VHH binders against RNA polymerase II C-terminal domain phosphatase-like 3 (CPL3). Designs and how they scored, part 24

Target 1, 181 residues: RNA polymerase II C-terminal domain phosphatase-like 3 (CPL3), of Arabidopsis thaliana (Mouse-ear cress) (q8ll04r923to1103)
Amino acid sequence: FASQKLSLVLDIDHTLLNSAKFNEVESRHEEILRKKEEQDREKPYRHLFRFLHMGMWTKLRPGIWNFLEKASKLYELHLYTMGNKLYATEMAKLLDPKGVLFNGRVISKGDDGDPLDGDERVPKSKDLEGVMGMESSVVIIDDSVRVWPQHKMNLIAVERYLYFPCSRRQFGLLGPSLLEL
Key: E = the ipSAE of ESMFold2; O = the ipSAE of OpenDDE; V2 = 0.75 times the mean of E and O plus 0.25 times the DockQ between their complexes.

## First folded at step 19 (VHH; framework vhh_gocatamig_d2)

Design L1 (from K1 with Y109V; at its last look DockQ between E and O 0.76; V2 from the best seeds 0.75)
Fold by OpenDDE, look of step 19:
Structure L1 (fold): chain B 181 residues (1-181), chain A 120 residues (1-120)
Amino acid sequence: as target 1 above (181 residues)
Amino acid sequence: EVQLVESGGGLVQPGGSLTLSCAASGFTFSDYWLAWYRQAPGKKRELVAGIYSGGSTYYDDSVKGRFTISRDNAKNSVYLQMNSLRAEDTAVYYCARVETSYGEGYTDVWGQGTLVTVSS
């Protein structure tokens, strides 16, 4: 019997990458970002992107490419986001330009909302619905533990990746951002 | 007040065409992504098409080649041109705003919906 790979479920935001809307970036940082992004284009593996079509900056966590490469050999990779499918689709393309890592295994929960359910920004819980296989064979990587109330045993909590100042503010953190360092 | 109002729904025959419109108010329209969702009877709501702030588009496989999403920022409107309509396209169609603040894209505003019925 062929050994089946374990499933690895990966959160996107603040786990694999950090994004900021253009208007969330201060003018003083914009020029810095533009220069950094231009320099990054010359690198074999890019980590900083200015997406005009989406109107946002995206910074990948350091080591992301090596991580995904190694993980893909051991795990069946899944992306999981509380965002909608539009966002998830673009992030999946970014993280998997060749389409070989995830192969459509992208879960987005932002489309499931009912207009009557109120603010879609209300914290929702994540679950493994849509992830094939036994729960015991699933490993989850996420910066947020509280969103996995039923799967804490499967969860590897990682430090939040906060590159942009606005992301630090979002979490009430003081001090300089990674961008500012 | 932030608001989305759909229009253009109705009864059409299979193979027919229909254009849905969504008028937005209460926010800077050009800064947001827009999307069309639909919910058929007894089924979950599903994303049909989306348009990013830069004008790029997304389509569900079920509507590719038949539906076209577009936006007019000057009119604060998003449209869904639906061609070659099928019975399975019957649904309430919802216009939605996608908020990209804080990094993720969240659908945070919905219209009331407009009914599209495809029947002979």
Scores: ipSAE 0.858, ipTM 0.931, lowest interface PAE 0.6, mean pLDDT 93
Fold by ESMFold2, look of step 19:
Structure L1 (fold): chain B 181 residues (1-181), chain A 120 residues (1-120)
Amino acid sequence: as target 1 above (181 residues)
Amino acid sequence: EVQLVESGGGLVQPGGSLTLSCAASGFTFSDYWLAWYRQAPGKKRELVAGIYSGGSTYYDDSVKGRFTISRDNAKNSVYLQMNSLRAEDTAVYYCARVETSYGEGYTDVWGQGTLVTVSS
């Protein structure tokens, strides 16, 4: 449609999906997940994946497929994750199996060795400087406001998507996770 | 203590081959993704190849068809077979562990590096 589009920068984890390492899932929940995954495979749009090669479960946020289709018509889509390139590559394949949504516009931050040395006093943040040019009109969707110190006016903050019990515990939340409901 | 120790670096002629090894200790090796990164003078570290816990692999486009990553879970080791080496492959090569707890993959442990120099 339009030759010039606004850019939409999408966070991955807790925004579009929630993942859990196999060893973070209790046996009782693993039984439930395997049954749900089998049922999910029979639906036209899958939302629950068991990735043996990665050792991870991934649950997509409800409505994501419809959202991505509609957003791609209005925006130039970008993925921006704090995960490393190995993780980002696999999640981009999951979200864009035909390779037509993001076209290589995937940014991964978790490959930087110095910010990952375990020093809690070193800030970790996302920044669009040099990636898109600062003259570009951009909208950001992310569950974490704190990672965007320089782009807060462009940010649409969303509620964290916490499907797995381990993810709720990671954020110190009480009560059952979405899997447990 | 979690450790990654690289070996096998050295001087090699263009077109030659070299095998890098990385011995891991202090963690359950089979549960983690492993990777090789490299850093050339004046460049940032870049991912060269990765191997997931289930054995599938990733390669940067610049090394596809020339480099092969593999792992031996019985020996707690990951390898990088480097063939058809070019001057542009000259770098310090780092073995790395990728942590996947709590929903993302983060490169969290680095080896000390092993220097590969490709020159005549």
Scores: ipSAE 0.628, ipTM 0.872, lowest interface PAE 1.4, mean pLDDT 86
ESMFold2 (binder alone), look of step 19: mean pLDDT 81; pTM 0.806

Design L2 (from K1 with E99Y Y109S; at its last look DockQ between E and O 0.83; V2 from the best seeds 0.00; counts 0 for: pae E 2.9 > 2)
Fold by OpenDDE, look of step 19:
Structure L2 (fold): chain B 181 residues (1-181), chain A 120 residues (1-120)
Amino acid sequence: as target 1 above (181 residues)
Amino acid sequence: EVQLVESGGGLVQPGGSLTLSCAASGFTFSDYWLAWYRQAPGKKRELVAGIYSGGSTYYDDSVKGRFTISRDNAKNSVYLQMNSLRAEDTAVYYCARVYTSYGEGYTDSWGQGTLVTVSS
C-alpha cells in the first residue's frame, strides 16, 4: 500500500489569516495599513493585502509560508471554511498562488443554505464531510474547538490570529491589537 | 427586510440565450457580494457565478465562457446573461446575497428562484 499522506485540514479565518472589511477598519489605522501594505509589496513574501475587489484587508499569520511549505511535504492539505465558495476561492488563491498546495481541496460550508428553510444561519459546526480518507488519518488545525464536536480528537487547537482591532473586539478582547503594536 | 426577486426564467431551446435579473431591496446593495446559484432536480444547489463588491467575478467551470454575471448598483440589480444554453443548465436559479463579516463571506439571503428549462 503506497503510504498515503495524512490529511491536514486547515481553518482559514483566525487560523491562517485575519481579514477585516474596509469599513471595519478605523480611519486612524487606514493610513498605517496602507503604508505597511506598500512596504509589504516589496518583500519576497507578502503578508498584508488590500483587496479592493473584496473590500477587505487580509493579514496572513506570521510564518504561514514556511508552515504551508513544510506541511505540504508531509500532508495532503485541505482548506476548510464556514464561509461560502466565493470567499474560499479567493483565500485559496491567496494562500496557494501557484495552485499546488490545495488543488481544489477547499471546503466551504457557507453555500449549503436552503432558502426554503427560512433563517439560513451560517452552519455552527464543521465536519469532515468532503474530506477523503479515514477520519483517523485526518489532522485538523483550527482556532475554535467548539465547531468540531465530532472530531475533537483530530483537532490541534491553535491560538487565534487576531491582527485587526475589530477582530479583537469580536472576541471581547481588550488592549491593543497587533496592528496597533 | 432583505428581498431578492428573480425574473427572466423560462423555456429556451438548446443553444439559446436568456438573461436573468434579480432586484434587491432592503440593504445597501453596493456593500455586498452577489451570486447566482442553481438547483437542478435531484441535485444539490450549486454556485454558478458570483460578483464581488469591486466588480470582480467568479464562475463555475461548467458555465465559463457562456455565462456572464453583472451588477448595476444604481438599480440594485444583479444579472446573469446565459448564452449557449444546454440541457444540463436546466434548473431553478436563485439570486443570493453574500454578507461579509470580519473578512468571511456568507450567503445569507436567497430569492424565491426562477425556473430555466432548456429543452428542444
Scores: ipSAE 0.823, ipTM 0.918, lowest interface PAE 0.6, mean pLDDT 93
Fold by ESMFold2, look of step 19:
Structure L2 (fold): chain B 181 residues (1-181), chain A 120 residues (1-120)
Amino acid sequence: as target 1 above (181 residues)
Amino acid sequence: EVQLVESGGGLVQPGGSLTLSCAASGFTFSDYWLAWYRQAPGKKRELVAGIYSGGSTYYDDSVKGRFTISRDNAKNSVYLQMNSLRAEDTAVYYCARVYTSYGEGYTDSWGQGTLVTVSS
């Protein structure tokens, strides 16, 4: 069925959540994370996950569950990531465990490549050109303004979500991360 | 150096079966996600199946129930069991390594590919 709602395109990393590999987390921080994960597991809506099968910690941005519930009533939700489909699928399952929010509306760009050329690049920019119903009726939420050169009028830029110390270092930020506060 | 070497491709009849293998070297195999991709003539490369380091699996809807991905960390190998093959499965199949960086997963290493042809 055609939707009468506006479309809302959501970036994943540093917009809705922050992930860190096990080997990027120092032992002292891992102890804190394991305690927080145990406490978080008791809550009806979790925000901190330890994924043994992926070797990753994932922390959801505060307020994400309430935001997704409210946004789904006003917008047709889409996920857009520069990550590959395997990662995008797992994060979509994390954000939509009941399967009622995105309904397969997940765009991932990290699988592109030409084996003959040996150059496997994820595109540097994001673009909604050619996607049905998106060109004039979309709102985009992303922490990275520069990745949307052709949709600046539709973009709501948000503060980058940096929970893990390694993520702050990635962006050249030397103060404490949210985990450390 | 990272090496991924596919084998097991060939000609098979519709409804038949084929097992693809990928031998990996040059990295700590058990730490990485592995995937099979395929590329048919004139089409973009597409993810067929993936297997995470902990053994959880992913399948594209077009192959679910017919294909099975598995890994053997002791042999540094990943496999794709392909059953009930159809003409639409004809493609070059690639083994791939997937890693995450700063929360984003991406594929950074590919094999040379092995051709699977499903024809009567």
Scores: ipSAE 0.395, ipTM 0.769, lowest interface PAE 2.9, mean pLDDT 84
ESMFold2 (binder alone), look of step 19: mean pLDDT 80; pTM 0.802

Design L3 (from K1 with S101H; at its last look DockQ between E and O 0.78; V2 from the best seeds 0.73)
Fold by OpenDDE, look of step 19:
Structure L3 (fold): chain B 181 residues (1-181), chain A 120 residues (1-120)
Amino acid sequence: as target 1 above (181 residues)
Amino acid sequence: EVQLVESGGGLVQPGGSLTLSCAASGFTFSDYWLAWYRQAPGKKRELVAGIYSGGSTYYDDSVKGRFTISRDNAKNSVYLQMNSLRAEDTAVYYCARVETHYGEGYTDYWGQGTLVTVSS
């Protein structure tokens, strides 16, 4: 029996990375970010990106490149996002620039909304639909437990990665952001 | 109030062309991604094409080389030029806004749709 690799399902936002829309970043932080991004471009592994085409800043979690490299040897990697396919596509490209880690194993739920559903146009929970294999062979890494009501036993909850001040505010957190430190 | 209004749908023969338009209002148009979706009878809604705020585009493989999405920020409009239409392109086409609050891109508003029928 060819030992089937376990599947590793990875959440994107607040798990692997943190993003902020341009207009969600205060003017006082803009210059800091630009300088940091310029410095980051000189590094072999980048973690801070200014995406003009998407209109957002993206900061990758420290150690993400090493993590993905090691994980890919042990697991079949999947990306899972509540975002739409437009977003998922770009994040997948970012996290897998050579296209070898995920190979199209990207689940996006943001396209599944029904215009007739009123205010709840985006799914509020995740499931393993679309992930190949037995549930017992799936490991999930996510910052949010509540979104996995049927797969809690598969879930490794991780601390939220919040780099931008707006992300801290989103979760009602006080004090300086990682950007500000 | 956010509004998206599609137009341009209709009956077209295979190999024909059609241009869909979507007029947007109620938000800062230039700050948002936009997308065209379609839903054929008995099928799930699917992303056809998208255009980011910076103007970059996305296309589903099924329409690459045939469809072109564009936007005119001055007119608060997004367009879908459809060439070399096929019977399988028959669907209700929806214009959609993509919100990117806190970095997550998700579709939050849809138009009412416009029917495109490709038939001989």
Scores: ipSAE 0.860, ipTM 0.933, lowest interface PAE 0.5, mean pLDDT 93
Fold by ESMFold2, look of step 19:
Order: structure tokens, then sequence, then C-alpha cells
Structure L3 (fold): chain B 181 residues (1-181), chain A 120 residues (1-120)
């Protein structure tokens, strides 16, 4: 009755996609984004979204749709984000509009039961303890090695996907972002 | 300073109704996502309902069809209408703000909570 597939745990931000709040996008870039979004709508699989209800732009990493299709045949897919459940729910809908890839296997840490105190806005690390089916057969894909102290042998680290200028500045990187090229 | 002040909690009979209110101040209310969380004794705090800055809503499966979240940007307020209440709904309910820096959603401010008790 249960699936026999191995588990694949996917980070969201900077791994599968990059998002920016409307207030973090300069007017000159917003004009470019609107044109690109209109062009993108004509494609069979979209990669650029303007979400008025969330107040965000989201750009999917190139190749994501082909990757998810192929990965879903080999693995039971899980999403794991440091964002809260409201954010995680919307990103899961975006990545899985038919609801056939993740089937509720979405972990969000940004609304942990413990109150946040001090300046720390997210949990320090990710952990798979207590996630059913992760005991010995898991692969993790994430742009951040540091957040996985207990699962290093399972981790495939990938280059951060930084489409928006604000995301590049967030990581202290000089030079143009992918949007600016 | 950011403030979230809940009100409207109390004792109610099973099958009854209650409206929770949350008055917000210290930030541009219309730019933020808002949420209601609850914490029952001995359990972790859990998301009950959310409302995005553009007005779309989210509900936990346990409350769909019974609870309605709404916001009034003119009054800087968010509401939770709770109908067909059950004993399992007994909890402290918290109003919360969600920040979206760097395109991520983080719950960063919580109210003090208001107690809802569903008992005969």
Amino acid sequence: as target 1 above (181 residues)
Amino acid sequence: EVQLVESGGGLVQPGGSLTLSCAASGFTFSDYWLAWYRQAPGKKRELVAGIYSGGSTYYDDSVKGRFTISRDNAKNSVYLQMNSLRAEDTAVYYCARVETHYGEGYTDYWGQGTLVTVSS
C-alpha cells in the first residue's frame, strides 16, 4: 500500500526558485519583469510569476519542470523550507499545481511552536528526525550545506539560484544578478 | 513598535459561535500577511488560518467550513469567525504577522493570545 520509492528532500529558496517582495524590486527592474512575465505566459511551462495576493515575484530555476517530472518517477518528493506554512503552501501549489508530486510532504519551519526571541527569525538548522520514511534512504538537495549538520552524507549541495538583485545583495555578492543580464 | 492585541475569547458551548478580533499597530498593515495560530494545553502551536496581503485565505483542514478569516485594512484589524465549535477547538488563539523579506514568509510577531474554551 505505501510507496516503495526512496525519498528526495528539496530545499525551495535558492535551490528550486528565487523570490522577491514587490518593495525589494526597483522600478526599472519591475518594468523588465512585467514584459518577461507576459512573454513567459505563452510558454507551456511557466517560470516567472507575479503574485499580487502574496506581494511577490517568483522566478523558477531553469530546468525545474523536467527535473521534477523525472525525480518524481525515482523518488518520493518532499519540500523542506525555513519559511512558514503560509509561504510553503503557496510554493508547493506553484511547483505542484496538479497536486501529484508532493502529496502533503511539505515541511515548514518558520512557524515553529516555540516563540521567537531575540533577532533570530528562522531555526538554526534543518533536521529530518521525526519525518516518517527518512531513516536510511534519503537524498537531500539544498544550496546551504551549513543547515544540515546531521545529514552530510545524504546532501547534494547545489549552487544558489540568485535571479533578483536583492537576493544577490542578501548574500553579499558583487556584480549583476541574472535578471540584470 | 509592532503590536497585535487579540480580543473576543471566552467560554462557549459546543456548536456555538465566537468572533475573535486582532487590532494591529506600528506597521503598514495592508502590506503584511496575517494569521491566527492556536495552542492547546500540552500541544505545539499550530496555524489555524491565514490571510495574504492580497486577500486570499488559508485554512487548516480541521477548521475548513467552520472558521472564516477576514481583514479590514481601514481598521488595521484581522478577524476569525468561529462557528460550530467543538471541544477540540479549546486553545489560546494568537494573532500573528508574517514578514516577507527576501521573498520568504516568516511569522515574526505574535499577540499575547486570547483563551477560547469550548465546554458544556
Scores: ipSAE 0.557, ipTM 0.846, lowest interface PAE 1.8, mean pLDDT 85
ESMFold2 (binder alone), look of step 19: mean pLDDT 82; pTM 0.818

Design L4 (from K1 with S56N; at its last look DockQ between E and O 0.74; V2 from the best seeds 0.55)
Fold by OpenDDE, look of step 19:
Structure L4 (fold): chain B 181 residues (1-181), chain A 120 residues (1-120)
Amino acid sequence: as target 1 above (181 residues)
Amino acid sequence: EVQLVESGGGLVQPGGSLTLSCAASGFTFSDYWLAWYRQAPGKKRELVAGIYSGGNTYYDDSVKGRFTISRDNAKNSVYLQMNSLRAEDTAVYYCARVETSYGEGYTDYWGQGTLVTVSS
């Protein structure tokens, strides 16, 4: 029996990367980001992106490329986001430019929204629906524990990756952001 | 208040064409992604097409080459041109706003939907 790889479920935002809309970035930081991004383009592995088509900056968590490479050898990788498919698709392309890591294994819960159920901004619970395999063989990496009420035992909680000041503000954090350091 | 109002739905024959419109109000239209979803009877709602703030587009594989999403920021409107319609395209079509605040893309507002029926 070909040993089935364990499944690794990865959250996107604040786990693997941090994004900010252009209008969420202060003018004083814009030039800094532009310079950093220009420098980043010269590197073999990029971590900072300015996406004009999406109107946002995206910063990948340090070590992300090495992590994904190593993880892909041991796990079947899945992306799981509470966001919609549009955003998830673009992030998947970013994280997997060759399409070999996830191969369409992207779950976006935002598409399941009911017009009557209201604002998708309200945190909903995640589950492993759509992730094939035994639950016991699933490992989850996420910055948020509360969204996995039924799968806490599968969850490896990681520290939130907050690069942009607006993201820190979102979580009520004071002090300088990683961008500012 | 954010509002999305769809129009243009109706009955069409297979192979026919239809254009859906969505009029948006209550927010800065140009700052958001817009999308069309559809929900067929007994099926889950699915993303059909999206248009990013920069104008780039997304299409589900099932509608590629047949559907075209566009937006007019001056009119606060998003459109879905549907050509070569098939019976399987029958669904309630919803216009949606996609919020990407703080790096998360959520569909946060929906229209009431417009019914598209493709039948001979």
Scores: ipSAE 0.384, ipTM 0.725, lowest interface PAE 1.1, mean pLDDT 90
Fold by ESMFold2, look of step 19:
Structure L4 (fold): chain B 181 residues (1-181), chain A 120 residues (1-120)
Amino acid sequence: as target 1 above (181 residues)
Amino acid sequence: EVQLVESGGGLVQPGGSLTLSCAASGFTFSDYWLAWYRQAPGKKRELVAGIYSGGNTYYDDSVKGRFTISRDNAKNSVYLQMNSLRAEDTAVYYCARVETSYGEGYTDYWGQGTLVTVSS
């Protein structure tokens, strides 16, 4: 038994969710976030989290839980982040609390580097070279085309999810963020 | 300038113990996650243990139950207590900082490393 199932590779940040470090959130917005988080706890599936142990706020993209449920029936799901393994582990727990969606199929690139130089720099791009047989039988969902130089035919580019004001500023965008609307 | 300085490596017999220390400077220590990585000869560097800014910990399965990571924010230091050492724990151990600005965790600074050799 070894039927090839189609694979769906999901970017995390700005595709499924948006996060902000506590010190990147202004006090006026922090008050709004705390009220929204309390209200969100009363819903069957949560979309807004205050993670004290990570020092971060995380907002899930609307519709994510229904999407993941439906996609898991059609595809073998993979997470692929440019973050490190500490970050990837926490986000995988958030998105898959019972451990049945991704089953360890989580790729993190933020641990790579050359310790002889004394500095670590994150990789410039994502690729699937280490995953045999995926190039023509895979769908990739990511907000960034630039990180996929070799898999453009498999890529569905989505609008960047920017909930927090600091995330809009990171990308040089003016006007209110989704939190502010 | 960010600096991470490891100490405490050395030669130990199988079953022995060592404590690694890492002194940090040049940044607000309590805002960051800290980690220990190791690299054995001919192998890629691997994450051994991490400690989040709020104090929760992560361990690779190969060291769970044998190693303990801790941090002292008042001393800007992170530690790795290594017990029940095995030959496969032989490696250069690196202290590392993890930056989380703009929502992802990136390991962005490394120490020079301290060698641990487990041999009879």
Scores: ipSAE 0.596, ipTM 0.863, lowest interface PAE 1.7, mean pLDDT 85
ESMFold2 (binder alone), look of step 19: mean pLDDT 81; pTM 0.810

Design L5 (from K1 with Y102F; at its last look DockQ between E and O 0.84; V2 from the best seeds 0.74)
Fold by ESMFold2, look of step 19:
Order: structure tokens, then C-alpha cells, then sequence
Structure L5 (fold): chain B 181 residues (1-181), chain A 120 residues (1-120)
């Protein structure tokens, strides 16, 4: 008989990781980050990356590697991002270097800008329309609950992961970021 | 004002070559990722090639080995060298800028498009 897994849709940014452009990081914080990244490279599972080719820092949420290992045994994993395919491809490689977790199940929305206005950065809402077979048999993990108007019953909300100071400012939050603690 | 101006499209025979150019202005060119997309009639727009700010490249499988993306930061330009052209490469080609502020890569500006027609 059929043995099937439910689908788990994982938002990337502020759910599994937090990224910042090089020029969004103050000089004193960059010095701290470079030292932390050097030390992190000596660990068996890395959580902090300096991507020169992309011009970005990326920090993975603590516990992500154990979570992905365990979730992959229970669910068919999908990545979802409002970023474009260039960004999505790099984040998928980072999260799945062996290519065994997602098997190409990556949804990227950031290529779909309206050509009539050149500054459409984020679609209004997230949905799974056009993703075959997912509407009633899916669990979604995302930090932003209100962007899923058609899937509220399938959503598990998590606290936003805001490592970089610029990310806290983006969301209008007071106090230090996790980098600053 | 951010502007992306494509040129170099036209009619070419199968097996031929074209170079597309995109002149950029109104932003610090070297800080951004650039991409070429194409859209054939009746199809979704698809990413053809991308070039990150640090110079690494991405290619769709359908064009690997035939197309080369490059950038010249001194001229604020990105190029797509297209060799061994096939009928299925016929499309409108768009130059695009990718914004990476606040940790995601968004395609936020598009050029007007330049038509490439590959036919006998």
C-alpha cells in the first residue's frame, strides 16, 4: 500500500535564517561577525556564513540542522521564499548541501514583479495556488501569520528570527538584535 | 532614476550568435546582482542567467554551455553572449536588477525587453 508523508512548507527568511547585505552592517559589527564566522568554521555544523559572491551575511537559526533532520523523516519538505530564484537557489544549497532534503521543492516568488512598475518587491500575500496537491494536506511554518489568508488552519507561527540590527530596524523593533547580545 | 536599457536583439539564423547588452544608470551598479530573463509567446517569464555582485554566475540548464553572462562595472553594463542559437531561444529578453537590502533577493527593476528571433 501507499506510504505517504504530509508536506511541510518552510518559509526561509526570519523563520529558518536571517540575512543582511554587507553595506547594511556597521563597521564595528562587521569586525565582530568576521571573528564569529572564523570560529564557526571550526564547528561540525555551521550557522554563520559570509557570502562574498552574494555580498551577504547569513545566520542560521539555532537548532536548524537537528530540526531539518527530524522533520525530513516525518514530512516531505518544501522551501518557500518571496525572494527570486537566484536567492532561493543559494539558500537551498546552504540548507541542503547534499540535495536530499528538498529535491527541488523550492518555491520562489521574487521573479514575478509587475513590468509596469519597476519597484514591486514583495507580493501582497502568500499562497499555494499553482502548487499541485498542497491545499488540504500541508503544514506551513512561517514567522508572518497574516500573509497566509487562505491557509490559516495549516499554519504554525514562529517567532521572527532577527539576528542582525538592520533586520530589527526593518520591522521597527526596539532593543538590541541577537548579534548585539 | 533607475534605468536599464537593453540592446542587441534581432533576427538571427539557427547556429548563429548575438550579444545582448544592458546599460544601467541611477544606482551603484557594483552593489547589485543582475539577471537576464526571457519570455516566449504563451510561456511564463523564466530566468536565463544571473550574475551576483561578487561575479559568480547562474545559468538555466537549457542555456548552459551556449550562453555567457558577464558584467563590466566600469561601464555599468551587463552582457549576455548567446552562441549556438536555436529556434527555442526565440523570446523577448529582459535585463533585470536584483535588490538584496534586508536579506532577500528581489527582482525590482526590469528593462523594456529586446526581441531575439531565431529562424531560418
Amino acid sequence: as target 1 above (181 residues)
Amino acid sequence: EVQLVESGGGLVQPGGSLTLSCAASGFTFSDYWLAWYRQAPGKKRELVAGIYSGGSTYYDDSVKGRFTISRDNAKNSVYLQMNSLRAEDTAVYYCARVETSFGEGYTDYWGQGTLVTVSS
Scores: ipSAE 0.562, ipTM 0.840, lowest interface PAE 1.9, mean pLDDT 85
Fold by OpenDDE, look of step 19:
Structure L5 (fold): chain B 181 residues (1-181), chain A 120 residues (1-120)
Amino acid sequence: as target 1 above (181 residues)
Amino acid sequence: EVQLVESGGGLVQPGGSLTLSCAASGFTFSDYWLAWYRQAPGKKRELVAGIYSGGSTYYDDSVKGRFTISRDNAKNSVYLQMNSLRAEDTAVYYCARVETSFGEGYTDYWGQGTLVTVSS
């Protein structure tokens, strides 16, 4: 029996990375980010990106590359986001530049909205629809437990990764951001 | 109030061409991604094409090489040029705004849609 790999479902935002729209970054931080990004470009593994085409900054969680490399050996990796396919596609490219980690196993729920359902920003629950395999063979990594009401037993809750000040504000957190440290 | 208004839909023969337009208002157009979706009868809504704020584009495999999405920030408009239309392209096409605040891109506003029928 070919040992079937377990499936690892990975949330994107606040789990693997933190993104901020350009206009969500204060002027005082922009120069810092630019300098950091320039320095980061010289590193073998980049963690900070300025995406002009998307109009946003993205910071990868420390250790992300090592994590993905190790995880890919043990698990079939899946990305899961409540965002739309446009965002998911770009993040997948970022996290898997060679296309070998996820191989199209990217679930985005933001495209399924019905214009008649009202505000698409209403928090929706996640499920394992679209993830191949038995539910018992799925491990989920996410910063948010509440979004997985039916799969709590599969969930490994991780600390929320908040790099940008706006992200901290979003969650009502006081004190300096990781950017500011 | 955010508004998206599609136009340009209609009946076209297979192999024909059609250009859809979407006029946007009520927000800073240049700061947002835009997308075209379509929903065929009995099928789920699907992303057809997207255009990022920087002008880069995304296309579903089903329309690559045939459809072109573009935007005119001065006119607050997004367009979908559809060439070599096929019967399977028949659907209601929706213009949508994508919000990127606080990380993930969310489609938060939709137009009312415009019907495209490809039939001989």
Scores: ipSAE 0.862, ipTM 0.933, lowest interface PAE 0.6, mean pLDDT 93
ESMFold2 (binder alone), look of step 19: mean pLDDT 81; pTM 0.811

